# VH-VL binders against b7j9k3, part 19

Target 1, 255 residues: b7j9k3
Amino acid sequence: MTTEPGDRAWVLHHYPYGDTSLIVELFTRTQGRLGVLAKGARRARSALARIEAGRPLWVRWLGRGELPVLAQAEELGPFLPLNPLQNLSLFYVNELLLRLTQRRDPFPDLFQVYEETIDALCSEPGEGWYLRRFERRLLENLGWAPDLAHCAECGRSPDAASSEHWLYQAAHGVFCRAHAPDAAVAIEAAALVWLRGAMQTRSMPVWNSSLRRCLEQELLVHLGGRPLESRRLLTAYLRRTQPAMTIQKREEHSE

## First folded at step 5 (VH-VL; framework fv_tislelizumab)

Design s41
Fold by ESMFold2-Fast, scan of step 5:
Structure s41 (fold): chain C 255 residues (1-255), chain A 123 residues (1-123), chain B 107 residues (1-107)
Amino acid sequence: as target 1 above (255 residues)
Amino acid sequence: QVQLQESGPGLVKPSETLSLTCTVSGGSISDYYVHWIRQPPGKGLEWIGVIYYSGSTNYNPSLKSRVTISKDTSKNQVSLKLSSVTAADTAVYYCARVDYYGRGSYYEYFDYWGQGTTVTVSS
Amino acid sequence: DIVMTQSPDSLAVSLGERATINCKSSQSVSDYVAWYQQKPGQPPKLLINDASNRATGVPDRFSGSGYGTDFTLTISSLQAEDVAVYYCQQYYSTPYTFGQGTKLEIK
C-alpha cells in the first residue's frame, strides 16, 4: 500500500535529524527531488547504504507525506574519492538542483545528464564542458532557456563558421554586434551553436570562459541574485591554494 | 572477451527449488552487474532481478518472495534460486551482464547475454 | 508495472522493403527504451538503446525513434538475415519490462 516502487537515486544533501537519523534530499529518476527520513542511518551497522553525495543508489520509500521514510537504500557501485575541486563541482551541481527545482517534479532527461556529469567529473576533472551542458539542460528542463537561434533585435542567425562574436544577455537572449545592449557578454557564434545543439563532449567551445560567464548570469537571474554556497566555498579554496603573485624589486646598489 | 554460461538441472518437479548458475569467463563478476531474465515458451521476456557490484540485489516484485540471487567471486559465478516452482516457471533462463565503470556510467539494457538454459517444470 | 505493447504481432515484408515495428508504453518512459533482435535458439541481441542510439556493430539499416510513450524500430531495406523476433524494453523504472515481441518474416 505505502511502499513505492524502487528507483535510481543520488544524494543531493543530508543533515542530522534526532540522535541517529538523517533527513536526505534525493534526486530520483522518476520522481525528481524527494526528501526522505533515513531512520537510524547514523547508527553503527545501519541496514541502509552510506548516505553521501556522489554515491549512486537504488532506493525504496514508505509513505505519501512530505517526508516519507527511506525503507531501503542499496549502493550500486564503488565510490571514488573526489579531490576538493571535484567535490566543489559536485556541490555546485547539487546546489543548483536544490535551489531551482521542487520536490516531486520529475526530470528523467536531466537525471541522465546528471549521471553523465558525475561520470565526466571523475574521468575529466578539469574540463568543465559537462558543467556547461548540465547548466543548459537544467535551464531547458525548467523552461528558462533563451532562444539562441537568432538575434533578438533583427532575427539574424549565428554562423558557427564565422569568427564573429555575438553578445549574450541573461533572460533576453543573444544579439549580433550591431544590436548588442551595452551590458551583454561577448560569446563566439560556435558557442551558441554548441549550446543550442548536440553539445559535443570535446568540441570547441568547451574551454571558452565566455560560455561559463553567460550561463552563470542566466542562472543568477533565476536564483534571485542570492549567491550559491558552493561558489563561496570555491572562492575561499582558490584564495587559500592559489594566492596572488607578489612582485619584488630591488635597488641597483642594494647589498 | 567476457562470456556468460548458464547451467542447471533442465527438469524440476513442482514445489521444489530451481537452482541455476551463471559462470563468467574472461573477466571478473566484480566488474559488472548480472541480471537474470527468463522467457516462457511462446511468450516475451521477463526480468527476474539483478545483483550489483556491492552484492546488493533488486528483484521483480512478482517473484520477490520466491527468488534469491547471490554471487561467489572466488568461483566467478552468479546463482539464481527460485522456490516453490510451478509449470508457470517453465522457461529459458538467461543471465546478462551490464558493465559498471565505477562512476555511475552504467545502464539497464543488456549488451551481453548468456546462451540460455531451458528449465521444464513437470512431474 | 509499466506495460510495453508492440504492434504488429507479426509482419511479413519483401526483401529490400522497409519494415516498421511499433512499441507503446503504458506511461512515459522518456527515452529509456532498448530494442533487441532474437533468432530461434539464440539469446536476444541489442540493436538500439536510449530509443535511437544504434549499438556497436549493428547495421545502419536499423534505426530507432520515439520519446515518451511511442517508439518505433525501422529496418530500411530488409535482408534475409533480419528474420527474427524483435522486442522493445523499458529501463525507466523497475521492474524492467519487455514488449510481447514482433515476429518479422519475408514474403
Scores: ipSAE 0.403, ipTM 0.730, lowest interface PAE 3.5, mean pLDDT 83

Design s42
Fold by ESMFold2-Fast, scan of step 5:
Structure s42 (fold): chain C 255 residues (1-255), chain A 123 residues (1-123), chain B 107 residues (1-107)
Amino acid sequence: as target 1 above (255 residues)
Amino acid sequence: QVQLQESGPGLVKPSETLSLTCTVSGGSISDYYVHWIRQPPGKGLEWIGVIYYSGSTNYNPSLKSRVTISKDTSKNQVSLKLSSVTAADTAVYYCARVDYYGRGSYWEYFDYWGQGTTVTVSS
Amino acid sequence: DIVMTQSPDSLAVSLGERATINCKSSQSVSDYVAWYQQKPGQPPKLLINDASNRATGVPDRFSGSGYGTDFTLTISSLQAEDVAVYYCQQYYSTPYTFGQGTKLEIK
């Protein structure tokens, strides 16, 4: 009789090893990030030849060391060719996972959000709601999500019906006008309510620019202030193809 | 909507190979993962295996040495073969499909089931 | 293998009353749990996926909850058509496994 242990996985990154092999950084459902040796993966006609980012996989590995050998990789769903913006969004979410999570630290709920994010970026790349949801869920899973329901100083709750702007400060949370520090960034009360309870909406929120700035600032605190390579590549791409959008995107970024 | 219909021999002798077919109507099997699940009389459900859109397969370890799942996209059908059958393989066999290309992950729970085909292993 | 255990094995509830079915996994399965309804002579029908997401076309009286090892299916106001056997299923890891079933009857 046989045993078939294994896991659902996505490729975050890979790089050459030796003459014919790859070291592959996987994001798995039950093990978190896992580094594996894909022996012979770069040979023509290898059973492991199509181990690339954006491909949903079922994988099996052998060994208990730091770099187990990838024994099996089955392609689970259609690989859809990505346009440059879709590919940069994929690179962005993959880079966040590579920078902010450790190998063998499982996040099964974040894994589900990740695959929903990849599905959404193939269908709705211009909406951006899925990136805000991924960012929020990533912060929650890492224990870094700020309390958006109460002023950090007085405990007052944002009222979505109010036109009052609240203020957001990375690593500190949200503040009503009376208690906000000078470094805090304005955000609509409705945007905070949306983040807290309405993340299930599958459309671009009216407050996407404000949400993006606040979430990006929060993530940058945990990245040690070091910029993401995916963001530099996005800026370069937009300069070449969409100069007006490049201005808009740059203004939305804290960089 | 897309429908699944199982078909098979009904009766199979011990030690022989059971062959079942799942026919898809109203859609293409190329767009789905197709699972096989069985249910012995008066008992619960047992997952047998799946065939992915690519043609790759994954089987329940308890059955892996005896089971083969394959698909024929030109006939819009998925087949299950189970070798060396015994009385313990007597069950209603279901095929079930999982939508992949929609928004959200539809991977490992079963959205649509066939009506089932009864298999009795008896001499 | 992950073992899914349902309780109770059978449940009798009056029309219009609340029915609650529990499912426990032998290890954490996060929220990778589905619930199915099966009537005699019919295939199972998906009710809930991801522990709490109601499937398309399923009445809102059906709801799911739980995370980790303990899961619950609730029918807020039992109707005659709800008489069936209910199964939970984990899809956290292969092989996918089902609970033994809970038979729901009218009291």
Scores: ipSAE 0.280, ipTM 0.679, lowest interface PAE 4.3, mean pLDDT 83

Design s43
Fold by ESMFold2-Fast, scan of step 5:
Structure s43 (fold): chain C 255 residues (1-255), chain A 123 residues (1-123), chain B 107 residues (1-107)
Amino acid sequence: as target 1 above (255 residues)
Amino acid sequence: QVQLQESGPGLVKPSETLSLTCTVSGGSISDYYVHWIRQPPGKGLEWIGVIYYSGSTNYNPSLKSRVTISKDTSKNQVSLKLSSVTAADTAVYYCARVDYYGRGSYDEYFDYWGQGTTVTVSS
Amino acid sequence: DIVMTQSPDSLAVSLGERATINCKSSQSVSDYVAWYQQKPGQPPKLLINDASNRATGVPDRFSGSGYGTDFTLTISSLQAEDVAVYYCQQYYSTPYTFGQGTKLEIK
């Protein structure tokens, strides 16, 4: 018997296995991503808690190797129903973890940020700052975060009080206007200062669209240029509900 | 109403420098990013570069060694210079405006275009 | 550089019928895609920005969709005035790039 101690976890993804079971991709506090077999999870009278993204769990598993058995799963918090946009944001952060992290690679700091992101998503819909914070912290935990404090060419620092635009180049960092590379995204100096440390604030600046573009481009480098399913679904949803897209973009720009 | 109008010599000899001017009327050039885009006969569109409200520039890497964009705010004009021209530089040249202040973002899609000026490189 | 590829190169559609033009990017451009209409002797005219947002004054028969690498421009009921060349453009990253164009003609 090689039972692990209990751990906090969140469901990133699940799919049917056999007649009554699920294979579940968990994000755990101490083990990172972990794939488990949830035997009988689809039975009407399963002993396991509901296996669903957005629900915090306490879990125990049996065995080692590729697919340990989920021995225990208990709910740690109340069910909070999510609207479609909240569900798409949840899918987005879960998909980033699935694509960019390895099984059995722990990131306890990132786990805490994930929990804070889910809390903000449920409590403060439309703020958007939590997604930019999650993206930044994900890149930091994976060792991929660029230096945003200095121009990569001259070492000059962005000044939050300045209206000057800087240029962000994925995988290379930031550049002042005088040293701008040929392929780059414009971003306000104040946005770079916010991203470095002012992320303690809970409100998004009006440059949210520039931050989103820069961080998406950085993440895409590590995704091998392959698009995210969650973002395709978001666009499809917004296309069918054009007023919601206008509202979402306005909220991002006004925060 | 804001109008953009390109002007230039029409004919340029190979190896010489092409000089074009975009004149803005009905608004201040300082309120806009101004882009240059070209279109060879029967072909698609190619972005050349931009000059920002600050006077800083960004160029298409394929043209960077030959291109210079500058502005004169007192004349409300943006200029494009392209050195060492060849027959491949024969095109209609457009200037296009992006409203930095009106959009609240720095998205570079073009809702205001000049009429275009035709440049033929021929000896 | 991000390469934008349109299909088809040319399209003939009967008046009142649906026309569909596709655009693919060589890497993800999020929703930073615009569509332009160009008639002979005229500069391009903006139709769609942000993949699906119709520009001011553009008829509602024009619609855009897509995210990431695959984008579509649709004209729900073709009118004679819609005969033109259509271009997609990405503005996700410099250098900004355009598709090769799709020529739309009446059948």
Scores: ipSAE 0.000, ipTM 0.399, lowest interface PAE 18.8, mean pLDDT 81

Design s44
Fold by ESMFold2-Fast, scan of step 5:
Structure s44 (fold): chain C 255 residues (1-255), chain A 123 residues (1-123), chain B 107 residues (1-107)
Amino acid sequence: as target 1 above (255 residues)
Amino acid sequence: QVQLQESGPGLVKPSETLSLTCTVSGGSISDYYVHWIRQPPGKGLEWIGVIYYSGSTNYNPSLKSRVTISKDTSKNQVSLKLSSVTAADTAVYYCARVDYYGRGSYLDYFDYWGQGTTVTVSS
Amino acid sequence: DIVMTQSPDSLAVSLGERATINCKSSQSVSDYVAWYQQKPGQPPKLLINDASNRATGVPDRFSGSGYGTDFTLTISSLQAEDVAVYYCQQYYSTPYTFGQGTKLEIK
């Protein structure tokens, strides 16, 4: 048993353990995902900060095994309550990390993007650009991002000033019209240029639906085709509160 | 090349609210954590609090009932308000920046400081 | 709160000689300690972070050491420009706290 120096972390998930404790999945800057035992965390007078997704913590743990003990946890700032859509977006981001990364595999650059994504989610809750950026940076950090700067066949570069649509194929990259394979998805050249510099863009792209579709398909390849629980819940929420089609529209399209 | 500049009234009457501004140039406050630290005459340094890039704050418990730190990203400014001041609040007030991006997980040392603004609490 | 205690309160050292300043924390802070130099009328300047990492632009004569509760700042060969007050700071736990300062003067 050794004492680690500590780290900045976010809670991805937690669940009860015993009568008063929690098992916590943390996302840390220096250790990647880390599972810890938070002894007595559910006690009324626990010394540990509140263990909850969407809260930044400074943490220290004891032991180097699979489940070290959380020795210290301090809240690094207040986190405002999230509305249902913000919570679903947070769950989505956290679920991607839980399913696509391994414990003890550090991604300090991705950790920074995660924090920026949570900040943007809170300050710009209706905008999706930060989710597209997170998705792209996640793929890059995992070594899964295709080259979006060049046609995979001929090496030609997309021109942001062009109205030309390119074709995106999950796991294979992008193609100019002349070299487009079967089953590729159309995407604006400007969208590809934006994605290469995504970390500096803070507006909803006009092509967001095309980008969302392409990135979702790319992620699904690496998820083994298994859908995300967060996206299932989002779809259910939207159908209940904001259906894609009204009953009248469904009747119109059925006949 | 990032510079921090504190400004404020210089003189505040007891029981009033002290209001200070930290103006950042050469960088965006959206990219940094900004801390406030003070130093009473002839004494050491006291950490007041921090505002994170998200706008969330963390305050020294000894001051948290009286202190508010906020930011205005359009003006690239961070503000400190300290209510119900007394002579004990007489100090040089500094804002200091932490480069959150690319510095590692446990950075809460201060690599960039403003020049400080003197506040005297007297009637 | 973690209390940081510096010793000595003041220190006089001849030019070219070694100066040593100590800092003790009331509980273990691992290596989350920074050292600052403050000259009259100026803000503090970062010298050392993570107990032993010299900040960019800081001369080689400055070095830090320590872990847990006992930390030391060493100036191997005092120069005239090193006359200042030196502060240690822990950033292990909030509220972040500073030592009371050590005034370094020429003998």
Scores: ipSAE 0.008, ipTM 0.411, lowest interface PAE 8.7, mean pLDDT 80

Design s45
Fold by ESMFold2-Fast, scan of step 5:
Structure s45 (fold): chain C 255 residues (1-255), chain A 123 residues (1-123), chain B 107 residues (1-107)
Amino acid sequence: as target 1 above (255 residues)
Amino acid sequence: QVQLQESGPGLVKPSETLSLTCTVSGGSISDYYVHWIRQPPGKGLEWIGVIYYSGSTNYNPSLKSRVTISKDTSKNQVSLKLSSVTAADTAVYYCARVDYYGRGSYLEAFDYWGQGTTVTVSS
Amino acid sequence: DIVMTQSPDSLAVSLGERATINCKSSQSVSDYVAWYQQKPGQPPKLLINDASNRATGVPDRFSGSGYGTDFTLTISSLQAEDVAVYYCQQYYSTPYTFGQGTKLEIK
């Protein structure tokens, strides 16, 4: 008996189970995250041998327990291999979903945003704006997003035309300079307007580093202060392949 | 440009197997998912099933025990077989396409439909 | 299975007036809803997908709106060629299901 007659899904993670099988963590349109057993998937001629992260899938599973059996998995389009930075971004997005969402908790809006994010990272490598958008939408879907339209203390709105820096405090929201607590992180008013969607753009000027800091701090609150493995790997990769850029980023953050 | 054309026997006796073919022109059946939808006289639309480019299928549970959808990419054709037919299976049968899902934008609605083929089941 | 229910079953509207057709799903389907127009003897024609996106070649008098369980198709200024049966459809999950149809006539 199937739990559902089938669903759109993406692989978030998989790991070996026994001698020939995989346990696969799926992100599905109608069921949210779902763990499934892919029997015999690691055998050379298995129909499931090609199940991998970064591929849009159609899946069917059997059973209603904690670990249903993956009965069918079909790739919904041609496969395009990802470069190392694209793979690290995919790992990051997938790790956020694995750490911050629960199995069997559907988020169809977040599923759509996930698909848009994978499309953007494949088309625009290195931009990063799509990751900031994903982070914001993830927080919104989980009910954790702070109000970015008003100072938490006085209700004043950020003005994108102003050169005034606002301040962001994880779990509390944004503050104008006059009302900012000591622990808050500086951020451009224009960055807050962009993140809210009032300024639609596929490019992010110098705000990217400020937005990354603010969103990383917000996410860390919900991660219990434990960093993501994907971010450790990204830092190691950048140090190995682009040491001048790593030094440059460090210098920029010191200013 | 892209056209879908259904063909079939028109009249089928109760308990027999209905066999229909959808022929695609102006495109490849490998570029999209082909669905079958039917419409009984004076009634609404009922989704029958789909075949994916891999050849795997998904059927409406109400018809699953009687339906088989298959494809022949060399002939650019999709076939529908419905076994043990009754008067309730009398309908216009349509094939329709859905653009396949890629890494970019895609259309999941039925953007192109065949003209439909009328099937009458009579005793 | 997700049940799609349209209202009204039939509607008569004067030329140039606004026509509104509603569609309700038995559970949330996000924005995975399409609208089709079907004229006698013809296959259905896609009008709207993703609840509000107008399909290529469809006149701008047609618009869709809604999210979750409540959806609306609006024809802002009815023309004679708009006489047809209109169907909503969800593609949130299989089996894909259609509304029962709304017959639109000129008053």
Scores: ipSAE 0.106, ipTM 0.629, lowest interface PAE 6.0, mean pLDDT 82

Design s46
Fold by ESMFold2-Fast, scan of step 5:
Structure s46 (fold): chain C 255 residues (1-255), chain A 123 residues (1-123), chain B 107 residues (1-107)
Amino acid sequence: as target 1 above (255 residues)
Amino acid sequence: QVQLQESGPGLVKPSETLSLTCTVSGGSISDYYVHWIRQPPGKGLEWIGVIYYSGSTNYNPSLKSRVTISKDTSKNQVSLKLSSVTAADTAVYYCARVDYYGRGSYLEWFDYWGQGTTVTVSS
Amino acid sequence: DIVMTQSPDSLAVSLGERATINCKSSQSVSDYVAWYQQKPGQPPKLLINDASNRATGVPDRFSGSGYGTDFTLTISSLQAEDVAVYYCQQYYSTPYTFGQGTKLEIK
């Protein structure tokens, strides 16, 4: 076995293995998602950094197999303090990566967006725009993003300066008013320009609900219709803390 | 406001250990990643290594067997030691800092550089 | 190691004209590229990070572009103070590596 040269990584998930070890799902800059065995990680005197979601690590591993051994893990910064909703948002982002990406499939651009998303999650809790950005960039990196620059039927482009509403259909793209299918969700032209990567505005107070609906429908196509565990936990949390609100209102409020 | 200043011997003999210090003023080294970069006379830049917030290090593989970077937070200093020097180690040595936000925004480009210290390796 | 290669090695441009410096990586580095300006006797100064984001305080005549393996630094309307050596750097993976430098002069 040889030690790999090393990489920057984030913990997506971990679970106990044996008496003292962890199996860890890492998201790495140059290797993509990577599963590793963190031998002795749960011992009181472990040489490995604490293995927890939200902690940036520098890691090295031994072996070429499906489950190499984590040889070194160094913490690159302090533990990120997250409230319950911030933790659920982190779990959501991590769960999307776990379900939609494959091990050893590198996404260096997405890695950068992931780090930016964690930063925004900590500095602007509750804003939600960074989750919409992450969702869009994830779809782009996987080759699943619809063309938001042209009507799928006629090729006309949305004008951000226009008050015109366009229509979004998951798996099919966007449509101008004249060519819209009946099942499409109405969305502002400016929201489409923002979403496709301009990102010059950090908040989106007018479009957030429409964009959330469009992106959730798009992601569900690729999840095989199976709901996310993070969304189940969000619903349970909101029932406990805000029982008088409807599910849809509670979930929208928590963006 | 925050400044970096390199210091060390101007002349080192072949086979000896080069020891340099980077002193940070106007801020705490625990808030920054600190890198060492060198530049031989009339040539380009070579990255030596970095010390992160946690005290962990990452080195250029070409120098890894000879280089050690450490920090003393109480003195606000980062040190570079390079063993078994040769004439090829003659260069201007820089320390540079990058912001560390503690929120997942870890930079890897060099915002602020020291003035550089010249090291000549000769017998 | 990722090798960064700049072209040209030296460039002479008239005042007020556009200067273009190219940087090519031996493998894809996405947009993990920075550009630096170095004047004689001074440390390098950051100009651009993430291939296209201009650093704070850098004049808007400096711009960066590129993705993958091909990157460009552009100086629109060259000023006398822009005479320097320019370096690209990748930070996609360690060891971080720099181009050999491009010397920019006024003709």
Scores: ipSAE 0.373, ipTM 0.722, lowest interface PAE 3.7, mean pLDDT 84

Design s47
Fold by ESMFold2-Fast, scan of step 5:
Structure s47 (fold): chain C 255 residues (1-255), chain A 123 residues (1-123), chain B 107 residues (1-107)
Amino acid sequence: as target 1 above (255 residues)
Amino acid sequence: QVQLQESGPGLVKPSETLSLTCTVSGGSISDYYVHWIRQPPGKGLEWIGVIYYSGSTNYNPSLKSRVTISKDTSKNQVSLKLSSVTAADTAVYYCARVDYYGRGSYLEYFDYWGQGTTVTVSS
Amino acid sequence: DIVMTQSPDSLAVSLGERATINCKSSQSVSEYVAWYQQKPGQPPKLLINDASNRATGVPDRFSGSGYGTDFTLTISSLQAEDVAVYYCQQYYSTPYTFGQGTKLEIK
């Protein structure tokens, strides 16, 4: 049984296994998603007792099989509790990784974006730009990102200085008004320019709603049309806390 | 301003144990991860290891059998012990800290270094 | 372990001219590369992290680029104070490893 040299990781999910153990889904820098068995993690005073989503870890594991044993897990900082909306955003990001990536498929660039997304979620919780950036970078890392720089039909480029609306169609790309198919969703040209430079941006003006609609449709194509549990829970939470508002308006206020 | 200062003996005999101390002033050692890095004369930098806020450690595999890093939070100090030294262990030894201030913090590049302490292994 | 190799070992550049230092990793390290400047008798000083992000207080003439296995540090207009040894470092995986260093001198 060989010991891996160790890695930076975040907990995406965990669930009980046997009487005292957990199976933990980790997102690691060098191995991608990794499922591990945390033996005795549910025992009182276990060295592995504090394995939870939203915690930065340094981990070491044993074995080369499908489910290696977690040998060491060190928290790289104190636990910072999240409010309900921050927890739902974390669940959303984690659920995207769980649904759209495979174990042992490394995405070190996406790992960095994930860490930046969690940091922004905690420091700028009302903005939402970091979720749109994460969605775009996830699609890019998986090879699914549409070309946002050119109309799919004529090759014309969106101009951020223009008030022109473009149209977005999941799985097909972006279109100028003259070439848009009927199923396409309107989006500001400036929003497309912003999204192309998302890694260099720490804020978003007014396009969060339109950009969210377009990215949601793109992600649903790759999810087989099955909605995310995190989004269902967000809708239920907003209905309970703000029942008189529309879901879209509540979501804009929450992001 | 938080400062790091290394200290220890300048000369150590072959086969003995090298003991160095890094003292933190102006802040609490429990707020940082402290790394040890060394530089032999005329050569490049070599990472030795790190001690996390929990007191757990991670070492360079090339040194793991000989190195121990520990901390004393009451004295605000991190110590490095390297056993069975040879002339190859002659180097300037640095401690470096990485601030923990957010969940997305990057802990693997070093922006705060001590001044370094010179260690010569000689009979 | 990941091996970091710098080129050239030494470089002489005239004041005001562009200096370029290269760093190659033995395997892909994505963008997890930092650059340091070290003057005699001093500890290293961070210049660049994440291959291209300039550290706080570092002059605009310093820039980093690269991805995967090939990285470059550029000084667009060399000043006398830039005479130093420069090191690259990968932090993609432990153990963290550094290049052998590039000595930069004035012609």
Scores: ipSAE 0.292, ipTM 0.708, lowest interface PAE 4.7, mean pLDDT 84

